# VHH binders against Tubulin glycylase 3B (TTLL3B), part 40

Target 1, 358 residues: Tubulin glycylase 3B (TTLL3B), of Drosophila melanogaster (Fruit fly) (q9vm92r272to629)
Amino acid sequence: LEERMAFIEDYQQTQARSLLLYVREHQPAELISENGTIFSTTLDFALGKVKKMVRHAEHYSLDDARIKPPTPAEIVENQTFMVQSTDVLKSNAKFKVSEKVMAEYARLAGLYLDQIESLRPDYRWDGSRNLWILKPGYQSRGIGIVIRSSLDDILQWTSNNQNKKYIVQKYIERPLLIYRTKFDIRQYMLLTITDTKVSIWTYRDCYLRFSSQEFTMDDLRESIHLTNNSVQKRYKNKTNRDSRLPKNNMWSLDQFKNYLRIMGAPDGSWSKTYNGFKQNLVAVVMASLDETELLQNAFELYGCDFMLDEHYNPILIEINSTPDLSPSTEITARICPMVLKDCIRVVVDLPKNPTAAT
Key: E = the ipSAE of ESMFold2; O = the ipSAE of OpenDDE; V2 = 0.75 times the mean of E and O plus 0.25 times the DockQ between their complexes.

## First folded at step 19 (VHH; framework vhh_4orz_3)

Design w04 (from v03 with T108K; at its last look DockQ between E and O 0.82; V2 from the best seeds 0.76)
Fold by ESMFold2, look of step 19:
Order: sequence, then structure tokens, then C-alpha cells
Structure w04 (fold): chain B 358 residues (1-358), chain A 125 residues (1-125)
Amino acid sequence: as target 1 above (358 residues)
Amino acid sequence: EVQLVESGGGLVQAGGSLRLFCAASGFTFSDYAMHWLRQAPGKRREWVALISYSGETDYADSVKDRFTISRDNAKNTVSLQMNSLKPEDTAIYFCAAGPSWFDLSTGKYPGYDYWGQGTQVTVSS
């Protein structure tokens, strides 16, 4: 129950940000009509919600950590906001205010969004659609993953599929694209546990996986939005797709580095991105170790999926404890066996070699 | 019989350049990450550079932007182009072969399966 209430609050906060993003994306004249059905109080509510989020991000307290049930007045106010903001975002409903007043709201929206984004940089990855990705809790290799925008739809979906124990995560609406196409990066990580230490390792190779279709937020089909191979192998690439994209929907790291060169990325951009992979993975593992019962003399291999933002900063999407290592392309036919061979070298061969650490 | 044989060392003036080579035999070269390490007089051996089996490179901060590692899988060689040399670069340089995993816990690469005998680089001025 506590988890459900936390998600509902997160969804409502995201709706407020989505409305302000929508306002920032449009000229004030586009948002208004004499016949408009949306009142300025909806904008006042969204601005107030984001202002409270800024205060929380700047000043942690015990009061902010505790869950408080809403008053009846707050329930009505939230419901009214959700209905009106949804009409704007999904039905293009117009505000009944003057252009001058709307321009001031647009200025305030930009100001408040800049404030919260400076405190929570990951919010820059959001769009105005309040999209959430629903993943089965069991490893599915992309099977059963859906993207939804409606709170009611999300709650109904998880209720109707309780046996699958769905996980609900915010969908990243503004990923870096290559030739208008979504991709992710598969990075391998190894954990080893000995008598005296836990070691975290990253592999010095990785690969990219592409969607078969051009990216659009107007169509939520899995063929556009899920880049894992088990999903994409069921789809034919778009016929007028950019010819520079790989037919098998994978790039080696070397192919990606070539792309960075033709795009004029500064020298060392990949090394900074890879350093970001390392930093993200250390942070996640360290946060998890307090809650983990470690088996001595053990190791675990993980497949880690990243996206990038416009500045080539990594966005960690998923860590998979049962990564698929079967060869599906010439790229995976090389890297997957090498990851395993090098794992044996780290776990077995080097500990037995008396000169290995010299 | 596994062999790693370094060459190209010698005496050079500060600001000059050298290219080191390492020839490998007796193992499947293309499957290994190749490293350069160095040991200055009276100092512990220090890692210098890596090139993974796939060609991904990494460098110690002290040599970044001055040194370039490369490999030729057809000839089973790895090389280290050393530019803008300083007296502090004076050392015996070793090539080594090992896995492509990087240990985030120590900030270092793991140990090495094979080592060369080393080649002397001396930078005067």
C-alpha cells in the first residue's frame, strides 16, 4: 500500500511537470481560446506542486519523509487538476486566459522547471507525456513490456497481471538518437567475492542495439521503443530507414566511435562516457551491498543497459543478472565468448598465478 | 613456449619520441588485452596503457595525450608511440597480456598472464 501511494504521488508530481513542459514547448497563443475549458487554477496548482518539489529537493526533513494521507479537500483538488491537465496534454484543451496572462505562465513554467532540473538533472530526460514503462518482474527478454501514460491504465494493468509482479518505472522520453533511431548500450559487469573483498569489474568492450523503426513519441509500439534483440528480431526494419544504420540492428563499439567522430564529438568523448558507466555502476552496487547476503568465493556476471543523453552522459536503464550471451550477430559472436573467457581469467587463472599481481 | 619480446628502447633527448614494439608468440594473441607497464629506478612497477582485444584503449594520467598504444593482430604485435618524452619517463618498459576486465574496487587492471623481459628507455636532458 505504501508503494502504491508513493507511485501515485510520483505520477501526480510528474503530471505537474509534464503540464509545465507542455506550456514551455508552445507559444502562448497556441494554448488559449475564448472557448477554452481550462482555467488558470490548473497552472497555479502545477506551479505550486513543482515549487514544493524544489523545496523538498533543497531541504530534506523527517516531515517530508513521512507519508500523510490527503485531506478531502486535497483529494478533490488533485482530482480536478488531473482531469484538467489530462485534457490539455492528451486532448489539446485550451486555456481561457488572455495571451498576456498565458505568456507570464510560460515564463514561470520555464523558471520553475529550470530550478527543479538543476536539482534533479535526470528530470531533463522527461517529456510532456507522463509515460511509464511496465516490465514483468520475472526476466522476460522484452516479452510483456508495455508503455502506458494513464494512471488508471497502469493501475489496472498491474492489477490484471498480478502473477507477473510488474515493475513500474518512468520512461525516458528524450534519449540520444542516432539517425533518428533509438538505441541502447550493453555493458558487462562482474562481481567477485573472496575471503577479504568484493570486487566490481567493468568490461572494456560493449555493443549497441537499435530499434528497427524511427523514434517517435506519437506511437508507443515496442518495435520503436524496445531495443533488445528478442523483441526486434520479430520486426522488419523500416523500408526507407537510414542506410547508415546496421541491418542487423547492432553496432560494435568501434562503429559507435566512428559515428562520434563524424558527428564532431570532442576527442575523449567515449572515454568520458565509459567513465560515467563506471561511476553509475559503482554507485548502484554500493547502494545494494547493505541489503545483500554475499556468498563467499562467488562471482556474478551482469548485463547492464545504458542510454545516452544529448551530451553523451550515460543513463543506466537496467542491470540484468541473467544476460543473454548467445551469439545472434557477428558482434555478439565475438564479445560474448570473450566476456566469458576473461571472466575465467579473472576468477580462476589469475588467483592461481604467483606472478599475476606483479 | 609463450614469448613476449619488447624492442625499440634506447636513449632519447627530452621532448623526443620513441616507438616501442612487443612481438607475441605461443598463445592466441587476438584474444588478449595487451598492456604496457614501466619500472623506473628505485620505484615499483606502474601501469602505463592498455589496448583490449577489441581495440579499446586506456592510459595512465601521467602519459595521457603523449602516448598511443596500438595493436596489429595480423603480425601479433603491440606498439607504444611515446611523444614529448620527459626524464621521468625513464624506465624499463614491459608488455603484458591479460583480461579486459577493469577492477573498479582498486582502480587498476587485474594481474597479467604473460610478461615480457622489458626494454630500457632513457630520456636525457
Scores: ipSAE 0.616, ipTM 0.854, lowest interface PAE 0.9, mean pLDDT 83
Fold by OpenDDE, look of step 19:
Structure w04 (fold): chain B 358 residues (1-358), chain A 125 residues (1-125)
Amino acid sequence: as target 1 above (358 residues)
Amino acid sequence: EVQLVESGGGLVQAGGSLRLFCAASGFTFSDYAMHWLRQAPGKRREWVALISYSGETDYADSVKDRFTISRDNAKNTVSLQMNSLKPEDTAIYFCAAGPSWFDLSTGKYPGYDYWGQGTQVTVSS
């Protein structure tokens, strides 16, 4: 119940940001009409929500877990806002305000978004569609994954499947694309637990996975928005897809670096990305350690999936225990065996020869 | 028998360059990341550079932009081009074969299966 409430709040906050983003990205004249059906109160409400988010982010630590239930009045206000904002974002409803007033709202929207994005950089990856991805908790490899925009749909979906645990995650609407195609990076992580310490290991090599289709937000099919090989192997590559993309929908790290060079990416872009991997993974593991009983003398290999933003910052999408290490492509046929061999070297050989460590 | 043999060390003036080589035999070279490490007098051994099986590279901060590691799998060799050498770079340099796992807790590449005997590099002021 608490999780559900937290999600609803997050969805509503995201809607507010989405509306303000929409306002910021359009010319005031395009947003207004004499016959507009949306009033300034909707914008006021959105600004108020984001302002509250800013205050919360400034004063509260992530540990403040107690969500207060909304009052009946707040529920009604939120419902009204959701309807009105949805009309704007999905149906292109217009505001019944003057151009001057709209321009001021746009200015304020920009100001407040900049503030919240400075505190929560991850919000920069959100678009204006307020999309969420639903993943079955018991399934892997993209099976049963759906993307939804409607709060009611999401709640209904989870309610109808009570026997199944679902993970709901904000869909990244503004990912970095390569030749107009969605991609993610599979990074491997090894966790080792000894009697004395917990160690987090990152592998130096990784690989990229591509969608078989060009990216578009106008079509939410899995062939476009999922990058898992288990999903993509079922689809043919689009004929009009860029010829520079691989047929097997995978790149090695070397191929990616070559692309970065071709594109004129700043020096150190990959280093930045890799450092971001480390930071994100440490954060996630540390957060988990507080909640999990550690098994002594244990190890686990993880496949960590990242997307990138336009500045080559990584966004952690998923961590998979027992990742698929099958040689499904020429890329995985090379890296997967090596990852396994190196795991053995770390987990088995290193303890046998502690003096080998520097 | 597994062997790693370093060469190319010597005396060089500050600002100069050296290229080290390591010839490997007795194991599947292409299945290992290759590392360079160094040990200065009275100091602990420190990691310098890595090149993975695929050619991905990593460097210690102290040598970034000055040193370049490369490998030739056909010849079972790894090399270290050292430019803009400093007196602080004076050390015995070792070639080692090991995994490509980086320990975030320690900030090190742990565990090497095979080691060379090392080659002396001396940088004079």
Scores: ipSAE 0.864, ipTM 0.961, lowest interface PAE 0.4, mean pLDDT 92
ESMFold2 (binder alone), look of step 19: mean pLDDT 81; pTM 0.814

